# Ledger of designs, part 206: VH-VL binders against q9umr5

Target 1, 268 residues: q9umr5
Amino acid sequence: SYKPVIVVHGLFDSSYSFRHLLEYINETHPGTVVTVLDLFDGRESLRPLWEQVQGFREAVVPIMAKAPQGVHLICYSQGGLVCRALLSVMDDHNVDSFISLSSPQMGQYGDTDYLKWLFPTSMRSNLYRICYSPWGQEFSICNYWHDPHHDDLYLNASSFLALINGERDHPNATVWRKNFLRVGHLVLIGGPDDGVITPWQSSFFGFYDANETVLEMEEQLVYLRDSFGLKTLLARGAIVRCPMAGISHTAWHSNRTLYETCIEPWLS

## First folded at step 8 (VH-VL)

Design gg73 (framework fv_mavrilimumab)
Fold by ESMFold2-Fast, scan of step 8:
Order: C-alpha cells, then sequence, then structure tokens
Structure gg73 (fold): chain C 268 residues (1-268), chain A 123 residues (1-123), chain B 111 residues (1-111)
C-alpha cells in the first residue's frame, strides 16, 4: 500500500485549497491516506514559525507512528519552512519524500500584497526596520524575511530561518543536521512565473547576493559548509529539482502537469 | 448585505427541463461564488454544484454531470441552474448559496442562502 | 446514501446540553477538510451556524460550538432553548467525490 501523505499549507491557506492535489493523488495512487493539517489557518498562519513547528509536530507524531514504513510530506510556500524545521527537531521522523512546493527556503525579499496589507507603507527596501525588531519577529513572514542589503541584521535578528539554515549558531545544530539527513528525498519545486516568492530560486536554495544577483544553491555558504546536510543529500542523490514555468504562486497545488511531472513520481 | 432572490415555483413533466434563477444584490456577482443545493420534501440537503471560488469555473456533483448546467449573467447579477431530463425524484426545493472565503480564519463557508425554489415533477 | 453520518434525532430539555455528531472518513473530515454546520428552522432556508470547524458568524450565540477530531466532528448546544428546535446539517468536502457533501441531518427536539 502507499505511504500516507501529510500536507502542510502556507500563508492564509485552507484545506480546500488542496482539493485538486488530493484528487490527483486519489486518481494515481488510490487508497493513499492524505491528511492536510488544518492548524494555523488564516491569521494564525502569521504566528511565529517556531510556535507553528511545535503545533504541527504534535499533529504529525500520531500519523507517523501509525505508518512504520514511512510517510511523505508535501509542504507549500511558508509550509515548506515549517517542514524544514520539523525534520530537524524530530529525532524520530520517518519521512521518505519531503516535497517542497514553491517555498522560500533561503528567504523572501519581494513586495507582495499580503505584506502590503500587514505593513501598508513599507517597501521591501525598508521592511528590515520592522522585521528585524523583536516585535516583527512575532510574525511568521518576518521569520523568513531575508534582506540581502542588511545581511548582518538578518543573521543577528532572524529567530527562525538563519537558525534552521545554519547561518547563525545554535546549540542543537548538530542534532538538527543529523535528523534532517534521515529524509529519503528532498524534492524542490518552483518556477520563474510564481510571482510571489522573490527570488523564485529561493525555492531551490538560491538567493540574492548584496547586488541582487542570484547565486544558486551550490554557491551558498550553507551548502559549501554543509550546515544542515544539503551537500550530503546532493552527493547521495537525494535532492530532486523540478522547476516549471507558467505556474503562479497559488497554482502549484492545482496544476495536473506539475503534479504528474514533479510530485507523482515521489509518492511510493 | 448580500441578498439572494430566487425565481418562483415550477411544475414540470418528466423529461422536461427547468431553469432556476438566483438574483444577487448587495454585491456584484463577479465577487461571489454561487452554489446550488437541493432538498427533497422531508429529506436532507444535497449539493449539486457551483462556481469554484478559487478556479472561477463551474463544478458539478458526479450524479448530476450531463444533466445540470450552471451559468452566470454578470450584466444582471443573476446566476442560473438548469436541470434537464427531469424525473419524479427531482421534486425538491432548490437553493442557491454564496460560497466565500474568510481570510481571518482561512475557511470557506456557504454563508448566504436564497429563499428556495420549489420544483415539482409530476405526470 | 450520505458519506457523513449524523444521528437522525437528538432531544434535550431547556437549559441542558446536547451534542450532534458527524462521522466521516479519510476522504473528507479525515483528510483535513473543514466542517460547517447549518440550522434549518421549519419552512426556511438553511442558516450558517458554524464554519471552519469551530468559528461562529456574527449573530450566532456562543452556546453553539463546533469541534473536529480525526474523521468526526461535533456540534454542541448548551443552554438549550425552545427556538433551537430545528434540523441541523454538517457539511465538508470529499476528495473521492470531488465535491461538497452534507450529513443526513439531525432533528433536534426540545422537551
Amino acid sequence: as target 1 above (268 residues)
Amino acid sequence: QVQLVQSGAEVKKPGASVKVSCKVSGYTLTELSIHWVRQAPGKGLEWMGGFDPEDGEPVYAQRFQGRVTMTEDTSTDTAYMELSSLRSEDTAVYYCATVSYDWKTGRYSFDYWGQGTMVTVSS
Amino acid sequence: QSVLTQPPSVSGAPGQRVTISCTGSSSNIGAGYDVSWYQQLPGTAPKLLIYGNSNRPSGVPDRFSGSKSGTSASLAITGLQAEDEADYYCQSYDSNLSGWVFGGGTKLTVL
């Protein structure tokens, strides 16, 4: 039988938003038990990411315990960062495929409508003043705000992303790396027409340098230092990169061609 | 506030078609997703279909596919549900309802309902 | 047949608590889809009572509450009043049917 699939949503999402994804899975892998975790929905998706990680951890433990052969994670947008941390903090996870759907794995540096709603007078160039404050770090979106022009502030103030990426020291870093490396496959999905994730290569662990030139994963210090295991995973053939053009941010979980190309092969 | 006003009761012969209308006021039809739910006398609610609030395209319950067509006229803020090849078991009250997203909770709901249209199918 | 199972009837006295269950499966409530509850007074259209498992729209008193666990959901009504006498329907989405589904309905009798 197929391994259960756990879906972790993004910012302001509902379980209904994944109906097409669940329908595709049911068509190609009938009998698969798929659970969309309906925690931290709506405005609660703005809660600090470490708070969300704790809540999602409590929800996934019984699901993983019932599936000794393993589970798959499909994690969308902000949810991909939750899953990154989840895989690091759990000493006993049995995740086979971690499928990251357009998640800002190296952070976000772009103006979007949801940022304008939260901080109407802010531009991406000045959002660092809010996000890198203690108050700003109480919002999930600020936990992965990565201003390439203020990398010193990002490294000092980020309470989440800089820590899970090993860019800032943490007492648990060695254990987190060991735990993350138990994953069977890291499937990275994203594309140039997303329109929200900026730069879109953040979904593939690429990011801006100080001149806003994108450096790909293999040029990142976190990769070169193997801070949480990317270099080791790539060397063992466990990283899958599946870029696709023509897909907007809200369509990654509802595009059949994407599902067939990038997701379906990894659902054993 | 949103109000949904449906067309009047209809009596049809088996094999005929019926087209029920749902006039929207308080908001424009383009801002809303209208769904259709029916209820046979003394029985429960049954979802028939509607315009998907995320995709903007009509979706139909499997048992009505091929018999039901849902359309919208944005110029008159009116949604329509046409059911063909009517049978006696299609006798029911037909409701239109809005499906909306609450950004605060991240949830969908059928939040406003029309008054219902009684369709009687008899020979 | 409905894919969400409700008891056909429940009863209670004024001031008491009643609970109405809604039992689904892994393709609907178990898959993480939200549960909404609707109240239908005799001769009227359904009215949204609870959405997104536990949220109340404006105008719904707090003595109505919803919860979800595993493949099931519950509607709890405390401080029962005569005006609560109605039919109650749960609703969710189902991946196997690719559509919205309602429970069979529960008739609540007060006294």
Scores: ipSAE 0.792, ipTM 0.899, lowest interface PAE 1.3, mean pLDDT 92

Design gg74 (framework fv_mavrilimumab)
Fold by OpenDDE, second read of step 9:
Structure gg74 (fold): chain C 268 residues (1-268), chain A 123 residues (1-123), chain B 111 residues (1-111)
Amino acid sequence: as target 1 above (268 residues)
Amino acid sequence: QVQLVQSGAEVKKPGASVKVSCKVSGYTLTELSIHWVRQAPGKGLEWMGGFDPEDGEPVYAQRFQGRVTMTEDTSTDTAYMELSSLRSEDTAVYYCATVSYDWKTGRYSFDYWGQGTMVTVSS
Amino acid sequence: QSVLTQPPSVSGAPGQRVTISCTGSSSNIGAGYDVSWYQQLPGTAPKLLIYGNSNRPSGVPDRFSGSKSGTSASLAITGLQAEDEADYYCQSYDSTLSGWVFGGGTKLTVL
């Protein structure tokens, strides 16, 4: 039998958004128990990410308990960060494949429709003034806002991304790293035509430097310092990078070719 | 609010086709996703198909694939459902309904319904 | 025959509480898809009663409530009134059928 699949959605998503993914899984892996976690939907997805992590944790614990052989996580967009945090705080998770589906794993620094809706009068270059305030950090988007021109503010004010990345020292950094390293495989999916994740390389732990030059994962301090285990995972052969062009952000979970190439191989 | 007004009752012979209309008001058809649900006399509701609220493409229930065609005329804000090769078991009240997405809650629902169109198939 | 299973009928006296169950499977309710409920008065079109498992549209009394757990959902009606006598249908989406699905319906009789 196939291991259960848990799906964590992104910003403003619903379970219906993943209908095609579930269809693909059912067709290729019949009998698979797939659960799209119906939490923090719609505007509730703007809640602080730590709050979401707690909620999703409560939902996945019983699923994991019923699947002693392990489970797979498919986490889309913002959900990918939620899942990474889940795996960091859970010392007893049994996740085999963690599939990060077009997630801003190294943060977001780009004007998007999401930002325009929440901050209609704010530009990317000025969003740090809001996002790195205590008020701003009450919104999920700000929890992974990563302004490359204000690194000091990011490191000091980011209440989520900087912590799970181990970029800011905290008492749980060692334990979180240990927990995250329990994952069997980290499957990173994204592409240049995403249009939302900015830079798109963020899905592969790449990101801007101070000159907005995109550096790859191996050039990032979090990798070099192995602050949360990326270097270790890579050394183990546990990181899979699956880039794909021609896919927009809202289509990652609904593309058959992408599924067959980047997702299906890790659902066994 | 959205109002859906359907065409009148139809009586058809087996093998014939029926085309039911659903006129939308309050909003434009381009702003709505129209679906069709039928109900045989004394029976439950059965989803036939409709336009996907996310991508706007028509989707039909497997049972009706090849026999049903759903179209829209945006110039008249009217949706149509055509069912061919009619059988006696197709005798039912046919409803059009809107499927809406609430971005605040992230929920879909069939929130507005037409008054229904009775289609009788008899020899 | 219906993908979602409902009891054929339920009954209650005025003022009482009644519940209508809706049992699905791992491909619909159990997969995380929302459950909606519809009320159909005799000779009328269905009316949306509950959406997104527990949300009430405008105009629906708070006597009506919905819940979902596992592969099942439930509609609860408190303070039962004569006007509540109707057929009730649950609805969800099924990934195997790639479409929306309804329960078989429950006839509620107010005694």
Scores: ipSAE 0.077, ipTM 0.687, lowest interface PAE 3.4, mean pLDDT 93
Fold by ESMFold2-Fast, scan of step 8:
Structure gg74 (fold): chain C 268 residues (1-268), chain A 123 residues (1-123), chain B 111 residues (1-111)
Amino acid sequence: as target 1 above (268 residues)
Amino acid sequence: QVQLVQSGAEVKKPGASVKVSCKVSGYTLTELSIHWVRQAPGKGLEWMGGFDPEDGEPVYAQRFQGRVTMTEDTSTDTAYMELSSLRSEDTAVYYCATVSYDWKTGRYSFDYWGQGTMVTVSS
Amino acid sequence: QSVLTQPPSVSGAPGQRVTISCTGSSSNIGAGYDVSWYQQLPGTAPKLLIYGNSNRPSGVPDRFSGSKSGTSASLAITGLQAEDEADYYCQSYDSTLSGWVFGGGTKLTVL
């Protein structure tokens, strides 16, 4: 009788990477139907996020239709942004718990091996020149690049993150907010030892100001304006924050203590 | 480019142990995850265990836990599989194989295989 | 019994198309784990033929193709040739067993 769980992976991931998570769920909630969506794997994870949202949407529709009592989403890293958009574009989703595992919800501003592979001579200080071009916005990682020193360019050029966060106007913003607010619980997970998500507080809707000082969610304009419903969700008790130290970026889906503390309580 | 060369055939009595080796060339062992798969005469393939390509620790199939030990010697680029308390039903060809990640597709596969080692358990 | 079910044999004439099915469950293929296929010629080690549902390693001709739908996968061989006569195995990962699993194997006979 447990609700089905849908897992959305991150950058360069595989279904195999979630084997421990599925094992933990089976141990604590036996009989749960868990589906890891194996779309946009490997290099395809670099495709524009709106393209990924469309593909994942087509995959989740039949799963949700078969589960009238609702479903849970577990969305890892970049996948958390896909799930943010899914909840906004679907006017009929029945998601109870949206569990975000170390996802850059306010964006990314840090050098990573993935970024060095794609743009080998770039530094975080000059990546804005590439990412905020029309060409750069054809890559998923540039869709959530958020340079705090060029916020005007981010707001004008981001084709994904600035729109789903309500930082720039969009014709569908009111409908997206209404749809997102249908979620039962928003469970945010992340931590200081992640090593990839920069700043790590991005997983909790915190982010750098122009001096690279982190401002937490309640200080963000998107929260204060309630642009997509964060303030409303917090007021109704629907936001859960679960930070944990000692976990690296690739270990969020394979740490038993993390699972027991942050994920297990939200799987009904 | 990757080549796996296994040790020669073994004949063992019930209750004995056997240790099969798998020498890697064309890559260093530290860049690869070695897994073991067996095949009884006229039967299909059965995964026994291997070094997890993401965790780097050995993982064993449930039915072999307590009887199998898999180790690696990085100085000689050689992986080992030791199976104890041998029974007649352990008679099989034992293969080592590499498990690797293809970043282009986001997929894991058993991409290179050793030639196999025949282990016969008889009294 | 194998965790993934394959027909024990399949046959076809040269130039024809054959398909080999691999039926799993909600704990393996249905859970989203991808499927690989291996070809084993008599007296030899298995060789990777298809990985990640539909990807071919370098050197595998496009006559071999893979697909996955729901809890099942299929290997299709077109333009069948005598040299294709072999055993074929599907493989996936299983969350209930916490391990890799193989199908029982299918013997392909070219008539």
Scores: ipSAE 0.786, ipTM 0.893, lowest interface PAE 1.2, mean pLDDT 92

Design gg75 (framework fv_mavrilimumab)
Fold by OpenDDE, second read of step 9:
Structure gg75 (fold): chain C 268 residues (1-268), chain A 123 residues (1-123), chain B 111 residues (1-111)
Amino acid sequence: as target 1 above (268 residues)
Amino acid sequence: QVQLVQSGAEVKKPGASVKVSCKVSGYTLTELSIHWVRQAPGKGLEWMGGFDPEDGEPVYAQRFQGRVTMTEDTSTDTAYMELSSLRSEDTAVYYCATVSYDWKTGRYSFDYWGQGTMVTVSS
Amino acid sequence: QSVLTQPPSVSGAPGQRVTISCTGSSSNIGAGYDVSWYQQLPGTAPKLLIYGNSNRPSGVPDRFSGSKSGTSASLAITGLQAEDEADYYCQSYDSKLSGWVFGGGTKLTVL
């Protein structure tokens, strides 16, 4: 039998959004128990990510308990960060494949329609004033806002991304790293035509430097310092990078070719 | 608010086709996703198909594929459902309904319904 | 026959609490898809009663509540009134059928 699949949605998503993904899984892996976690939907997806992590943890624990052979996680967009944090705080998770589906793993610094809706009066270059305030950190988007021009503010004010990345020292950094390293495979999916994740390389742990030059994962301090285990995972052959062009952000979970190429191989 | 007004009752012979209309008011048809649900006399509700609220593409229930066609005329804000090769078991009240997404809750629902159109198939 | 299973009928006296169950499977309710409930008065079109498992549209009294757990959902009606006599349908989405699905319906009789 196939291992259960747990799906974590992104910002403003519904379970209906993943109808095609579930159809694909049912067709190619019949009998698979797939659960789209129905938590923090709609505007509730704007709640602090740590709150979401706690909620999702409560939901996945019983699923994991019933699947001693392990489970797979498919985590879309913002959900990918939630899942990474989840795997960091859980010392007893049994995740085989962690599939990060177009997630801003290294943060977001984009001025997209997606963000404009939330911050209509704020430009990308000025969003740090809001996001790195205590009030701003009450919103999920700000929890992974990563302004390359205000690194000090990011490191000091980011209550989520900086912590799970191990970029800011905290008492649980070693344990979180240990927990995250329990994952069997880290499957990173994204692409240049996403249109939302900015830079799109963030889905592969790439990100801007101070000059807004995109550096790859291997050039990032979090990798070089192995602050949360990326270097170790790569060394183990546990990181899979699956870039794909021609896919918009809202289509990652609904593209058959993408599924067959980047997702299906890791569901067995 | 949204109002859906359907065409009148139809009597058809087996093998014929029926086309039911659903006129939308309050909102434009382009702002709504229209679905169709039928109910045989004394029976339950059965989803026939509709336009996907996310991508706007028509989707039909497997049972009706090849026999049902759903179309929209945006100029008149009218949705249509055509069912061909009618059988006696197609005798039912046919409803159009809107499927809406609530961004606050992240939920879909069939929130507005037409008054229904009785279609009788008899020899 | 229906993808979602409901009891054919339930009954209660005025003022009582009644519950209507809706049992699905791993491809619909169990997959995480929302459950909606509809009320259909005799000779009328269905009316949305509950959406998103537990949300009430405007105009629906708080006597009506919905819940979901596992592969099942439940509609609870407290303070039963004569006007509550109707057919009730649960609804969800099914990934195997690639479509919306309804329960078989439950006839509620107010004694």
Scores: ipSAE 0.325, ipTM 0.760, lowest interface PAE 2.3, mean pLDDT 94
Fold by ESMFold2-Fast, scan of step 8:
Structure gg75 (fold): chain C 268 residues (1-268), chain A 123 residues (1-123), chain B 111 residues (1-111)
Amino acid sequence: as target 1 above (268 residues)
Amino acid sequence: QVQLVQSGAEVKKPGASVKVSCKVSGYTLTELSIHWVRQAPGKGLEWMGGFDPEDGEPVYAQRFQGRVTMTEDTSTDTAYMELSSLRSEDTAVYYCATVSYDWKTGRYSFDYWGQGTMVTVSS
Amino acid sequence: QSVLTQPPSVSGAPGQRVTISCTGSSSNIGAGYDVSWYQQLPGTAPKLLIYGNSNRPSGVPDRFSGSKSGTSASLAITGLQAEDEADYYCQSYDSKLSGWVFGGGTKLTVL
């Protein structure tokens, strides 16, 4: 019957925020066991991403152990980065579909209300001064801050994103790549009307160059070098791209048409 | 501090309708989510519906769909719950409550409650 | 019958510990939805006691604690006092019903 689904939330979310998603799954795939992980909710979502990865890892292990045929991950916003790291650090994961729901996979470079809450007087052009400090790297949002005008600082200071993307070397890189490549499908979802993820193409592994021109995944150095397996997955036919216009950041988990088009087909 | 004051007790005949009010003070109704919960004599709590704190639209429990209507008058900071086609089993205390999000914990709760309105349905 | 199952009554002596269980299913507590607890003194409206599984509102003493595991939740009261005598209700959200659900309530008697 249907594989269990594990949902990993984003910044300042609650399990209640996914009620529509769970209702859609129950309607189309009745009997599916769906678990929203209620760890790192509210302000705890600001904790360093490696700390969150450890906690979520402990929560997913027993769920995966009970499902020998595999599990699916649906990972929203910041949660998509947590799931990226989970797939790399777990040498025994059995994930079939990893559904990344508007996650900043190549990082974030945009002025949003979340940044105003944390750094009310800072503009995106100045946030590198805070985020690329040791203090700043104790906040999850700074772990994936990617200033295209200070790429040298990003590469040296990012304690999370630069490492999981293979943009900076790490002793475990070969093992992380091998583990990530065990995923059945990488389903990437996002769109131009999100309004939070900047650039929105970050959800598809595209990102700004130094002139703020977006380069798509296939033009990224991490893809060309196959640093963590994107080129191998694409060649295997394992990457699914599902862009959709008209959806704001908080609506990805509550839009029926998006669910039917981009999520439902991957919940075997 | 938020305070919810409900309308007084009602006695209705079977087949009638009742409209209970919940006046909000200490805060503006437009930034609150009001939900309704009832309790029959000697029985437990039963959620009826309310304005979804994320969607901003009224949602109703399945068993009350078609009989209940929940509305708000922001000019008077008053929420209303109207229940039609009353039956004897609708005899209960009806409560309004606020549903609030705590950003620190990422949790929702029914944090403030009105004093309750007794509705008795008898012939 | 309530969607969330609680024992109808529990009792204890002053100073003792009592625990009230709340048993759900895969569509509510098991799906990851939070559990809240409410205290209802005779003739009064319910009062929020615990929210988000284990968080206490301002003014609730730390002898009240909540926990959640699998499809169930528990409310623990330590150092039981006479004023704790009340009805206690658990609450969660249910995706199959698309709504909030309450337990049937537990009457706590302080002997």
Scores: ipSAE 0.794, ipTM 0.899, lowest interface PAE 1.2, mean pLDDT 92

Design gg76 (framework fv_mavrilimumab)
Fold by OpenDDE, second read of step 9:
Structure gg76 (fold): chain C 268 residues (1-268), chain A 123 residues (1-123), chain B 111 residues (1-111)
Amino acid sequence: as target 1 above (268 residues)
Amino acid sequence: QVQLVQSGAEVKKPGASVKVSCKVSGYTLTELSIHWVRQAPGKGLEWMGGFDPEDGEPVYAQRFQGRVTMTEDTSTDTAYMELSSLRSEDTAVYYCATVSYDWKTGRYSFDYWGQGTMVTVSS
Amino acid sequence: QSVLTQPPSVSGAPGQRVTISCTGSSSNIGAGYDVSWYQQLPGTAPKLLIYGNSNRPSGVPDRFSGSKSGTSASLAITGLQAEDEADYYCQSYDSYLSGWVFGGGTKLTVL
């Protein structure tokens, strides 16, 4: 039998968004128990990410308990960060494959139309004024806002991304790393035509330097310091990078070719 | 076993500074991470800051940022906490404590405490 | 006023079981940060009682136990003894404050 699959949605999503993914899984892996978690849908996805992590944790614990052989996580967009944090705080998770589907794993620094809806009067270059305030950190988007020109503010004010990355010291950094390293495989999916995740390499833990030059995962301090286990995972062959062009942000979970190439191999 | 012995009670005027010492024994100061916690009379515990157990850098609570300085003298195994611009609200018992790491669980804890130093700020 | 909320007082008779709650938020206990508990006898320094949610240091009786769920933690004391009369503080770490935080403390009275 196939391991259960748990799906976590992204910003402003609902379970309905994943109807095609469910279809693909049912066709290729019949009998798979797939649970799309309908929590923090729509506007509720703007809630602080730690709040979301807690909610999703409560939902996945009973699923994991009924699946002693392990489960797979498919986490889309913002959901990918939620899942990474979830795996960091859970001492006893049994996740085999963690599939990060076009997630801003290294943060977001882009003011796409998608984000402009939330911050219509704020430009990318000025969003730090809002996001790195106590008020701003009450919004999920700001929890992973990563301004490369205001690194000090990011490190000091980010209440989520900087913590799960181990970029800011905290007393649970070591145990979170240990917990996250329990994952069997980290599957990173994204692509240059996403149009939302900025830079798109963030889905692969790449990000801007101070000159807005995109550096790869292996050039990031979090990797070099192995602050949350990326270097260790890579060394054990547990990281899979699956880039794909020609896919817009809202299509990652509904593309058959993407599914077959980047998702299906890890659902066994 | 770790023992922490703090300096004696202090009486200060508003605006003055106070420097409390914490002498470590049983282990060397270089092997320990010292933090400071205060307690106003009849009130709860408040973390002031301390040295990070992993990188050894001092970290201060936001409330005391710019007003507190924590230092260490490894030659005498003594940690110091200096609080400046004292106010009446700073009247409290000040504790030094060790923050230790449990390698089995990866957990930190304030496992040993000094006896406390009463600091009274009054005009 | 404290980041972590505790009841100001609890009481029990000798031999009874009492529990002390510690309620946090999504930025501390709810974020997955550990909870520690400290016992402070009258006129003394705090003593570590529980660390890492449920671990007892050497010398702490097994009548003391800690648990954590959601955004809250709990200290349970079974077989209550007169010597248990003290103030109890929960502690965690807060991601917004980037620092350790304590509860307001609970005075336990043994009747």
Scores: ipSAE 0.187, ipTM 0.717, lowest interface PAE 1.8, mean pLDDT 93
Fold by ESMFold2-Fast, scan of step 8:
Structure gg76 (fold): chain C 268 residues (1-268), chain A 123 residues (1-123), chain B 111 residues (1-111)
Amino acid sequence: as target 1 above (268 residues)
Amino acid sequence: QVQLVQSGAEVKKPGASVKVSCKVSGYTLTELSIHWVRQAPGKGLEWMGGFDPEDGEPVYAQRFQGRVTMTEDTSTDTAYMELSSLRSEDTAVYYCATVSYDWKTGRYSFDYWGQGTMVTVSS
Amino acid sequence: QSVLTQPPSVSGAPGQRVTISCTGSSSNIGAGYDVSWYQQLPGTAPKLLIYGNSNRPSGVPDRFSGSKSGTSASLAITGLQAEDEADYYCQSYDSYLSGWVFGGGTKLTVL
């Protein structure tokens, strides 16, 4: 039978938002047990990402324990960063496919409605003053704010993303890398018409340099130093890239063509 | 404050159609998702369909697909549910209800309900 | 019958605690969809009592509480009062049916 699928949502999402995804899975892989983790919904999605990782970890442990053949993760938007950390902190995860749906894997640098709601008078150019403070790091969105013009502040102040990406040293880095490398497949999905994730190539481990020119994954220090295993995974043939145009941020989990092309092949 | 007022009771013959209205006040229809739920005498609640709060398109329960049509007139803030090819087992109270998203909790609920419209199907 | 299973009736004396169960499956509550509860007094429309597993709308007394575990949910009523006598319905979403589903209802009798 098919491996269970665990879905981790994004910012301000509910489990209801994934109803189309579950319908597609039921059609193509009937009998698959799919669980959308009903934690940190709504305003709680703004809680610090390490707090969310702890809560989601507690929820996935019994699901993974019941599936010795393995599980698949589908992680949307901010949820993709939660899943990155889960794969690193769990010494015993049995994840086969980690499917990242338009997640800002190298961070976010763009004006969005979420940021304007939280910080109405701030522009992306000055958000570093708020996000890289201790107070700002109590908000999930600031945990992956990556200002390419203040990279030194990002490296020093980011309590989450810089650590899980191995961009700053951490005592657990070697263990986190070993744990992450147990994943069977890393499936990266995103596209230029997303409208929220900025730059959209962040979903593929690309990001802005100091001149806001996008450098792809293979040019990143994180990749070149193999800080958490990207270079090893790519050499192993375990990284899948599936870009698709014409899909807005809230449509990644409800587009049938996207599902058939990028997700369905990785659900065993 | 949302208030839903439904049209009056109806008696129909088998094979006829019925169209129930639901007038919204205290809020505009464009800001709400209206769903329909029926209840046969002495029985439980059964969801029939409504406008999806995220997609904005009507969705119908499989049992009613092909027999039910749900429409909205935003100029009069009125939602409609039309059920065709009526059978005696369609005798029920028909309710309209709002489906609202609470952004603080990330939850959907059927938070306001109309008073109900009794539809009796008999020969 | 109904997709979500509730006991057809429960009873208690004034001041007691009663619990109403709502049993689902892997396609609804087990899939991560939250549970709402509705109270229906005789001759009236249903009223939202609990939403999102455990949240109370304004005006609902704290004697009513909801919880969810695995594929099931429960509604607890403490300090039972005569006016609590009503039908209670649980509700969730079902991914197999692609729609909202209700439990069969539980008639609460206050002895």
Scores: ipSAE 0.790, ipTM 0.897, lowest interface PAE 1.3, mean pLDDT 92

